VHH binders against tRNA dimethylallyltransferase (miaA). Designs and how they scored, part 3

Target 1, 307 residues: tRNA dimethylallyltransferase (miaA), of Elusimicrobium minutum (b2kdr9)
Amino acid sequence: MTIIIAGPTAGGKTDLALNLAKLIGGEVVSVDSRQVYKYLTVGTAKPEGEYKNGVYNVDGVNYHLVDFLDLDKTYNTGSFTADASNTAYNINKKGKTAIFAGGTGMYMQSYFGGMDVLPKADQALRAQLADIADKEGKQSLHKMLSEADPESAALIPSGNLHRVMRALEIFKLTGKKASELRTNGFADISQNNFMVYIEWDKEELNKRIEIRTQGMFGGMLKETQDMLAKGYTRNSPGLRSLGYAEVIDFIEGKKTKPEALERIVILTRQYAKRQRTWFARYKNMYKADGSALNAEQILAEYAAWKK

## First folded at step 11 (VHH; from u2 with F105W)

Design v1
Fold by OpenDDE, look of step 13:
Structure v1 (fold): chain B 307 residues (1-307), chain A 121 residues (1-121)
Amino acid sequence: as target 1 above (307 residues)
Amino acid sequence: QVQLVETGGGLVQPGGSLRLSCTASGFTFSRYWMHWVRQAPGKGLEWLSGINKGGSSTYYADSVKGRFTISRDNAKNTLYLQMNSLQPDDTAVYFCAKVREYSGWDLFDYWGQGTQVTVSS
């Protein structure tokens, strides 16, 4: 079981994901290219949490792929895809649901679409699957596939043990369905995944972004000053995140506070617009009203979708 | 259902003080950052102050820094704003706002009805 929550920055994805995780016993995988950086919390709107037993935890929920990368390190789509695969594997191994939440469209597309790297064959896993087939019959294994990836099960006869095993292997190792990896051009990941998009009125969102930016500036300033004091620079990949350049300009006297704020607002609005445009490409998303998000409602919609 | 109720507003003279309260219900108060914003007549919304989940971190707009103090009592599901040295330009409707996500700088998802603060001689 995988649920995708997408939407614009600060749109309520984190809260919804966390609430959903609590309801269904899930963990959250962040799909955000900036929240990966350590110490940058305010500017990236990273959820407040702490590391527990090596995992970032937010209000009792494991929240993956945040606050782990040094500011001088680069992170890209390939990096995310690899980490997400490992993370999903671990979550699935625990019998929990992975909830992917974020606004980085390219990351989302890479993992769920055609840009992902298929896992290498796992001999141990294959041996286990083969054992199941031997003891319980090929139909049993096919049933497992049908539960994990119905589309693959529909396409793969139970007698084709090799293909059945491979599809199951992909699912068990990555948390992704083999059927999701079949792409013709741009893969609409919402066709094979339950994908929620948090929708906002454009004008309302723009107004809210302004207020948000007013509030976050002081925190960003402090973060930036701390990072600069540690030896990071404006060229550090982490500080290339939205808004930090303007804060640095302010620190350096190149911009006034009002000028910096105005610029950050503009950049944020532009980013939100780009996000909206990106995700509009997916045609089968459940559109959730940002002003009235409800995890139980999402769960109900998922149930309906699964039928 | 989420509900935020602001109280404590009123008429004060310049230099006076007020303490606003915001009582929250319908959600786990201690899980969310809370903020105060205001709207003066003919002006847009202005952010004033924010406080993290546990109350250990507070933030202020330059316009109110040194005069206003934000605090919270999670056991009482209440947010406070102590306003000192009030000035006529502080006249506005004051709102408490709940942050949508588990961070201090996300969009607000719920607002109260507001409480009127009038500073006049």
Scores: ipSAE 0.654, ipTM 0.846, lowest interface PAE 0.9, mean pLDDT 91
Fold by ESMFold2, look of step 13:
Structure v1 (fold): chain B 307 residues (1-307), chain A 121 residues (1-121)
Amino acid sequence: as target 1 above (307 residues)
Amino acid sequence: QVQLVETGGGLVQPGGSLRLSCTASGFTFSRYWMHWVRQAPGKGLEWLSGINKGGSSTYYADSVKGRFTISRDNAKNTLYLQMNSLQPDDTAVYFCAKVREYSGWDLFDYWGQGTQVTVSS
C-alpha cells in the first residue's frame, strides 16, 4: 500500500505526508536527493526530527531516507531505487503504508517506473538460468542472449552473469528485448499509483521562497562554516546542494550577503519551475490546492481511487 | 481557521523599547516554528527572527541581533518580540508568521494583519 506526495520546493509536502501517516498509521519515505545528507538540515529544509531506535523520527512518525549519507558520497537514482525498495518492504512487512513524499521526480520515476515497465524477478526462471550456467558455462548464457537480444549482448560482458541473466529473464517474461524496453517509453507512474501533486500559484510560491531564503541564510552559514572546518570543500557532493556554493562565496568574500541571497532565490525559483515541468508529465495525479491542504480529504480520494 | 493577531505596536522614541505580542488560534501552536517579519514603507518583507517549537532555539537577522529577543509561551498560544534600542529605520509594520512545514524554515504560510511600529522623535 503506497501513497505518493509530490510538489514543488517549499510546497507543504512534508506536512501533508506526516498528517497522512498519522491518520493511517503509515511511515514516510523521503524522495529528495539532498535531504539524504547528514549535517545539512537548514539549507535542505530537512524536517526537524530525532533518531528513535535507529530511525529518524519526525513528530512521532518514522521518516526514512533522510540524514544518513556522508557529504563526500554521491547519491543517484540507482541508490534511491535500492534504498526505497528495501525501505518499502520493511514498512509493508509491519503492515503499514509507505508514504513517498518529495520533489525529486527522477527518483520517483526510477523507482515506480521500473516497477511498472520491467517484470519482477522470477525465482523459478532464475534458478533455471543458473542451472544452465553451472552445467554449460557463462558463455552459453551469453550466446542465448546474443540470439534473443543482440544489442544487449554487445553491451553486456559475457562474464557478467547477473546482467546476462537479467536481460534473458526480461526477454523470456515479456517477449521483448531489454534494449527495446530501455530505449522506449516513459511510464506515467500516476497510471498505477495514487499520486498527489501540490499546486501553488507561481507568484505566491516565489514570494514565499524569497522570505524563506532570508530566514534560512544564517543557519546555512553556520552549517557551511562547520563543514568547511571539518575539511569538506565546495567540491564535496553534499555541499553542491542548492545554495551552499553561494554561501561559500559569501564566506570567501566573493559575494556580499545580498548578492548570495539574491542568487539562492533565483536558483530556488528555477528548481521549483523544473519540478513543475517534470510532474506535468504525469496525467493522472490528484491535484491538491497548496493553500488548503486537507489530509482527510486526500485519504477519501485515495479510498475512491483504490476502488 | 488559522488566525494570528499582532498587538503592542505604537510610537516610540529612538533608543526606546517595545514588546510585540502575537496571539495564535485555529491550530496547535506548540507544533510549529514561529517567526517575525516586517515591512518598512516602500520595501519588501524582511525576515527578523524565528523560534523553534519548544523555544529552545532562536534565530535573528543581523539587523536586529542583540537588540530584539523572540520568545513564546505555548500555554498561552502567544509569540513575543522584545525590541530594545529602537532606531528610526526600525519603523515598519510587524507581522508574526506561522510555518506550514515541519522544517521550521520551509514555507511561511500565514501571517497576521500586522502592528505598526513607528520610531520617531
Scores: ipSAE 0.153, ipTM 0.642, lowest interface PAE 5.9, mean pLDDT 86

## First folded at step 13 (VHH)

Design w1 (from v1 with E101Q)
Fold by OpenDDE, look of step 14:
Structure w1 (fold): chain B 307 residues (1-307), chain A 121 residues (1-121)
Amino acid sequence: as target 1 above (307 residues)
Amino acid sequence: QVQLVETGGGLVQPGGSLRLSCTASGFTFSRYWMHWVRQAPGKGLEWLSGINKGGSSTYYADSVKGRFTISRDNAKNTLYLQMNSLQPDDTAVYFCAKVRQYSGWDLFDYWGQGTQVTVSS
């Protein structure tokens, strides 16, 4: 079982995801390109949590793909897709529901895209592939994939057995390359996945972004100062996250505080707009009112969706 | 179902003090950051202060730093704002606000009705 929760920045996705996870015994997979970075919490609106036994935990819920990446490291769609695949596999293996929550549209698309036209899993075939992996090694399967679908092989590390197997499965069952299926236009991932989009009134959201930014600035300033003190720079990938450049400008005397705030507000609003535009491409999302989110309601809608 | 009720406002002279209270209900108070904001006549909303779930971390706007103190009692589901050295520019309606998610720096999803604070000689 997989549930997708999407929405604009600061729209309440995390809260909804956590509540949902608590209700159904799920775990959350963050779909946010910025929350992956360590130490940056305020500017990225990362939920408070702590690592327990190697997993980030938020209020008793395992929250994956956050707070793990150094600020000088880059993270891209491919990286996310690979990590998400492994994470989801592990979650499902435990019999738990993976709840994907985030606002990074490209990440969502990359992971879920192309899956809509994919054949159902063939357990017998998977077992066969697994046996090959066990007997001949993971590299053997990767080689098979390389022969069948070189593009997929190039994108999928041999160590990602699940993805390798899936790509092979697709090829064996359909005769089509997984890579080709992914490139055949924009796949509406909401067709085959229960996808929730959190909606806000535009004006209300814009107003609330302003006050939010005012509150965040002090925390962002502190975070930024700390990171600079550690040797990171404005060119560090993590500090390229929204708002931190403006904070650095303020620190350096290039911008006044009001100027920095104003710019951050504008950038945040623009980002929210881009998110809205991106997700509007998905035509089968359940639209949830951001002002009245309820996890039980979401479950009810899911039940209806499954019928 | 979520309710925030601000109290403690009133008329004070410059240099005076007030203590605002915000009583929360309808949600698990201890799970959420809380904030104070205000709105003066003819002006937009201004963030003043925030406090984390446990009360161990507090944040202040430059305009109130050193004068205002935010605190909370989770057992009483109450948020407080001690305001000292009040100035005429502090005249506004004061609101307590609940953060939408477990992050302390998210949008506010709920507000109280507000309490009027007037600082005048």
Scores: ipSAE 0.286, ipTM 0.693, lowest interface PAE 1.8, mean pLDDT 89
Fold by ESMFold2, look of step 14:
Structure w1 (fold): chain B 307 residues (1-307), chain A 121 residues (1-121)
Amino acid sequence: as target 1 above (307 residues)
Amino acid sequence: QVQLVETGGGLVQPGGSLRLSCTASGFTFSRYWMHWVRQAPGKGLEWLSGINKGGSSTYYADSVKGRFTISRDNAKNTLYLQMNSLQPDDTAVYFCAKVRQYSGWDLFDYWGQGTQVTVSS
């Protein structure tokens, strides 16, 4: 049981996702390449939450794949797909709906597009492979992969147990290599998934981006100063998140505050445009009016879609 | 229907004070961060101040720090902006803005008509 909520930055995705989760007893999975980073709270517009039992919780709702990655780590589509698969499995195992919410279209495409062509996880087989890794080492599994699917073995490090096990699982279940089953083509993930896209008038969204950027700047400055004091730099992957390079330019005297703000607004507007262009490729989304979001109406549309 | 109604604007001399009010209806006021924004003649919108749900944390733009104070009364569904030491550059239409739930910095709404503040001799 899965609902996908997409939309532009500053568009209300978090609000809708959390309200839906509360109505159906679901949990949210963040699809955001920037909110994964610890410490960067204001500038990434993370929802206001606290950890409960090791899980980030927002107003009683577990909110996954947020606030966990150190600033010196890289996060990409492969990382997201692995994390999303594990997270969705655990949510559904509890009998709950996973609500995927975010604006990072490549992450959504990677996870949901891959799901349409690959077999589902096999719990018994995964346990067998994990036992082999425990008893004989991860290199033994990678050797097995080299024999079964040499193309995948060349790309997957032997230390990446999850990816090695997944490629072996696919081979065992289908008799075919993972590399042969994946398509290079774009899949319209809205064909087989209930997907909501939050629409906004462009000028109204731009006004909101401008106001929010001004309000965020003070917090972004403090976050950035604190991280630089800890030894992170402009080259740290987390500090390359939208806006933080411009704040560093201000700190270093390369830009005035008005210049940094103007640049951040431009970059954010450009990002929102890229999001609109990306999601326009999905032809079967339910389009929601961002100025009048209604979680009860969305839930009714989801119920109808399932029939 | 969500409504935000700003009042308390007017004409003041430089150095003067005003208190703006924003009365909210149509939503559970205490569950939302609230903000003040202004628009000076011929300028874009400027964020001024924000306050969290309970009123325990307040935030200010550099242009108004030390002069303006944001506060709220959740029992009366009212947001306030106390404005001291007003200068001609503070002349603008002032709006209160509702933010969507769960983040003080995510989605800004502004429903009010605004209230005019004019600072001149």
Scores: ipSAE 0.580, ipTM 0.847, lowest interface PAE 1.9, mean pLDDT 88

Design w4 (from v1 with E101M)
Fold by OpenDDE, look of step 14:
Structure w4 (fold): chain B 307 residues (1-307), chain A 121 residues (1-121)
Amino acid sequence: as target 1 above (307 residues)
Amino acid sequence: QVQLVETGGGLVQPGGSLRLSCTASGFTFSRYWMHWVRQAPGKGLEWLSGINKGGSSTYYADSVKGRFTISRDNAKNTLYLQMNSLQPDDTAVYFCAKVRMYSGWDLFDYWGQGTQVTVSS
């Protein structure tokens, strides 16, 4: 079982995901290109948590793919897709639900993209493929895919077990290549996945972003100062995250605090808008009111969706 | 169902002190960061202070740093703001705000009705 929660920055995705996870015995997979970085918490709106037994934990819920990457390291769509695949596999292996929550559209698309194939999942077949992967390694499955659908194999890294398995599944069930069934350059992942989008009134969101930015600036400043003291620079990939450049400008005297705040607000609003535009491409999302989110309601909608 | 009720506002002379309280209900108070904001006449909302779930970390706007102190009692579901050395510019309606998620820097999803603070000679 997989549930996707998408929405604009600071829209309540994390809260909803956590509540949902608690209700159904799930774990959360963060889909955020910035929350992956260590130490950067305020500026990235990372949920407060701690590592327990090698896993980031938020209020008793395992929260994956956050706070693990050094600021001088880069992380891209490919990296995420690979990590997410492994993470989801492990979560499912435990019999738990993977809840993907985040606002990075490209990451979401990369991972779930290609699943826009109509055949329903065959659990027995998936189990069989998973067993092969466990016993013979991921490369073995990739080889199988290469034999069945070379085009898909060329596009799907061996580390993306989920996509490899899905492509194989399609071929085994239908006799058709997944590569041939992909009709459009853009797969609507909401067709085959239960996807929730958290909606906010634009004006209300903009207003709230402003006050939020005022509050977070001090924390961002402290984080930035600490990171600079550790030897990181404005060119460190982690500090290229939204808002940190402006904070650095302030530290360096290039911007006043009001100027920095104003710029951060503008950038945040623009980012929210881009997110909205991106996710609007998915046509089968459940639209949830950001002002009245309820995990039980989401579950009810999921039940309806499955019918 | 979520409710925030601010109390403690009033009229005070410059240099005076007030202690605001915010009583929370309808949610697990101890799970969320809480904040104080204010709105002066003719002005926009201004963030003042924030506190994490356990109360171990506090944050302040430059405008109130050194004068205001935020605290919380999770057992009583209450947020506090001790305001010292009040100035006329502190005149505003003060609101406590709940953060939406398990982060101190998310959007606020709930506000109280506010309490009026007037600083005047």
Scores: ipSAE 0.186, ipTM 0.650, lowest interface PAE 1.8, mean pLDDT 89
Fold by ESMFold2, look of step 14:
Structure w4 (fold): chain B 307 residues (1-307), chain A 121 residues (1-121)
Amino acid sequence: as target 1 above (307 residues)
Amino acid sequence: QVQLVETGGGLVQPGGSLRLSCTASGFTFSRYWMHWVRQAPGKGLEWLSGINKGGSSTYYADSVKGRFTISRDNAKNTLYLQMNSLQPDDTAVYFCAKVRMYSGWDLFDYWGQGTQVTVSS
């Protein structure tokens, strides 16, 4: 009952998600750390919609986790996980498919893969280990690690007391090797979820980012001026969204318009690269050609995947 | 198959006017934002103007604001750019573009082959 659409910024994720939702009667859950903010529509590429019965609606599709947070509030993986869990529950309760669409990889990992859970530091245990190191030497403690968790010992220098003690602490508190917990701390969410990744030729995407940024600038400027007039500042969490600091620099005369545009283009391309790097970690994604997206074909792949 | 065909270019004197047309086929024209983009020789692409699905909202680059007017006729699947007070700096190939995303400001999906506009004394 869940489809995941991932891809780089400016890559067509929203359009694909909405088309799929219409075909199967689903609803979209946004996975975007910046579209959560009210007022910032153009610069975050928030899909244009209107509220119907208290839910943001885009062309007949309920679109969740957009346009609800004040610019002065922070939003993090914990907030997303709680909100996504409640949202998906309500969608599934109606018998509908939840289509998660976005590019914030850490949010997807947090919700679908769970957060890595390591035991908290135990000061009494650390004192015991420190006493052993003091009486018998750092090399003795590393030898203890070699016997308990040889893979960690191979990676951790014997002189790095902090890391040696931490690995031993994990073993003593959990009965499991730190190497196993770190390895098991990343779940490949594509193993148990149907996940589509939208691929783009790098140069084609870069060209589209450049044109997009030119077209968005006027709207970003208007949004920023309006928010500054309301009393928000460059330090408001929402106005730290990609591009808005550069627009503020332009407003304050610290950058010319060409300088601000160039900087926004650079930052957007860098963000798209980080997204590509993040999602390359998932080994079982269905890779879709961004220049030839076909929602009906994606739906057929989903049906086959379920078997 | 998506097709965008630009017409109406040509040679014009400084201060003159041209009206560009873009005829669309292969998609539901009225559901998409449409834009105009140009490329001068040896230069990168420059965004000029955008218009939402119904035509109620229009947007312009500073370089053309007040001189150019974007419009659309959804019944004829046609996008227009009225270009007034043309200057030599406006010399370029002009493309109409379809945007894939509902926001109108995300991904330029497709553009036509373009029409040449030359402004020269």
Scores: ipSAE 0.291, ipTM 0.728, lowest interface PAE 4.4, mean pLDDT 86

## First folded at step 14 (VHH; from w1 with F108Y)

Design x5
Fold by ESMFold2, look of step 14:
Structure x5 (fold): chain B 307 residues (1-307), chain A 121 residues (1-121)
Amino acid sequence: as target 1 above (307 residues)
Amino acid sequence: QVQLVETGGGLVQPGGSLRLSCTASGFTFSRYWMHWVRQAPGKGLEWLSGINKGGSSTYYADSVKGRFTISRDNAKNTLYLQMNSLQPDDTAVYFCAKVRQYSGWDLYDYWGQGTQVTVSS
């Protein structure tokens, strides 16, 4: 019992997801690499919510994987897949539908697409491989990889010790090539999952992004000033979220406000384009008009899709 | 079905004041953030101000801060913009805009037809 809502930044994904959740008694799982961070509310357009019984709640709907990570922590596809798996299990155990909503395509692909089941790092094995590289050179490890996994060896430079060691580690722990595991299960996730993509006319979306950024800037500025005062820096992973580096440049006098705004608009439009390109790879999505979203129509499409 | 109707525009001398009203219908007004935007002749749209659902938080562009005041009356489904110390550069069509429900900084659902404000000597 799963619905996937995808679309560009600022495209209405949150609105649709919450309205669907209310109609069917579901819960939302955020798929957004920026909204995971605490404190960053305005600049990430984080839905307005409060904690109820330890869960972020938006207008009566539990909203998961939002507002939980300190700005000094990293978050990646592996982290998302583990958290999403646990969250979806708990939602489905309650008899509820999990509504995944977001624009971070790699996170969706990692969870739904069956990215390979890779073993966790083995520190003793990594130490052994590092010792071999230190004593016999990086190219000796690459030669070992060439014999174990020639496809990976052809794509990984011999000087990239980290990738060479990881590919060897996978082979030694599983008996299978990393190249087979990495590509195994990559598929069009819209083939076996009901997936909605929110479409926008490109120029209309770009115009709305510009107006939205103008309105957000003051709040982003206050958030950023508050976080810098707490000791976070431009190098804190959370403050590398889209737009915040440009606000820091303004605070430090490296950019004027118009310069920072222009840069944020450009970066946001580029991100929306990358999202469109990513999601174009999924061929069986139900495409919804972003200017006329209708949760009841989407629910009807979901019911028909299940038949 | 959703409708936003702006009124209160007109001609005013520099330094003068106007109060714009935006009457909303077709949705539960009190559940949405509302914004004001404007478009000067030959220019793009400019964001001016925003107000949260209950009216407890207000936000302003630097160009109008201290001169304009946004407010709302949820019982009357009406959004207001009090504009003081108007200058010729404030000449524009003014629009009220309904924001999507769950974040005050998401995209707009709807905006009105606009009301003309002209500031001239």
Scores: ipSAE 0.530, ipTM 0.818, lowest interface PAE 2.0, mean pLDDT 87
Fold by OpenDDE, look of step 15:
Structure x5 (fold): chain B 307 residues (1-307), chain A 121 residues (1-121)
Amino acid sequence: as target 1 above (307 residues)
Amino acid sequence: QVQLVETGGGLVQPGGSLRLSCTASGFTFSRYWMHWVRQAPGKGLEWLSGINKGGSSTYYADSVKGRFTISRDNAKNTLYLQMNSLQPDDTAVYFCAKVRQYSGWDLYDYWGQGTQVTVSS
């Protein structure tokens, strides 16, 4: 059994997911591209928890795919899809319900949209490919792709080194063409999955974002300082997460606190808007009122959906 | 009681050098970022430089990059600012400031009394 909880940032997804998990004995799989990073908790709105026996636990609930990735590492849809597949398998093997909760639309789509499991990024291979590009030029790498996967090569400009490398990586690691693993078109994942969308009034959500940002700034500051002290920089993938650049600017005296806060709020609101737009593409979601979320009600709706 | 005491200021000629020190007490010095700021006559506070808890990361304003160097000795609870190639526009009161660890309105919760630096021919 799988339940999907989607919604905008600051929308209450985490709490709903946790409550559902507690009711049905489920576990949560985070669908968030930023919560994967270690140590970054406040800024990513990662639920506070601790590792118990190798599993991140939030208030007694196993919470997967959070707080595991080093800040200097990158994570993508392929990585997520692979990890999510394994995680879901393990959860189901235990006879528990997997609750997918998050706001990263691309991740959600990648996993549920019928894409084949993609291999995780291989840093060594990427380095090799990068070297080829550096030594022989981007066109050389694109040529390699054209030989391995002509369809992907046709779709990916040679100048997009990242995509070229990824496609090659997939081929080299799996023996399968990236073009064959991609599903054509946009699949509405809400047709075959019970998908909940937490809906908020725009203005109400904007207010929530503002309040939340103000409240979390101190925590973000500490997190950022700690990470910088560890040797991470503003260019570290983890610290490219929303809001941390502004915090760093504040630390560096480039922005005042009010300026940083204002910018973070703006960016967060923009992100929420993008999320809303993304998830609006799914036509069969149960829309839950964010101001009146109830896990029991969600379960009732699920039961009805299953009939 | 938290105390920050700046020393090392004085009168120097253009092109000269000074080394400022800031001695900290009343808190665990090694747990906090430290900054140098200055205030010139008739101007507001200007951020100059920052250093992380362990001293491994340093930051500088464009106005002082290449000329000023921030460092710290946590064993001595002391913050330093080496100032080279000083110019008349560097004339100001220089302050060391303790960066807040948690939430607050201001970046700093404490700073010293300041030390006067005057660059004049």
Scores: ipSAE 0.012, ipTM 0.320, lowest interface PAE 9.0, mean pLDDT 89

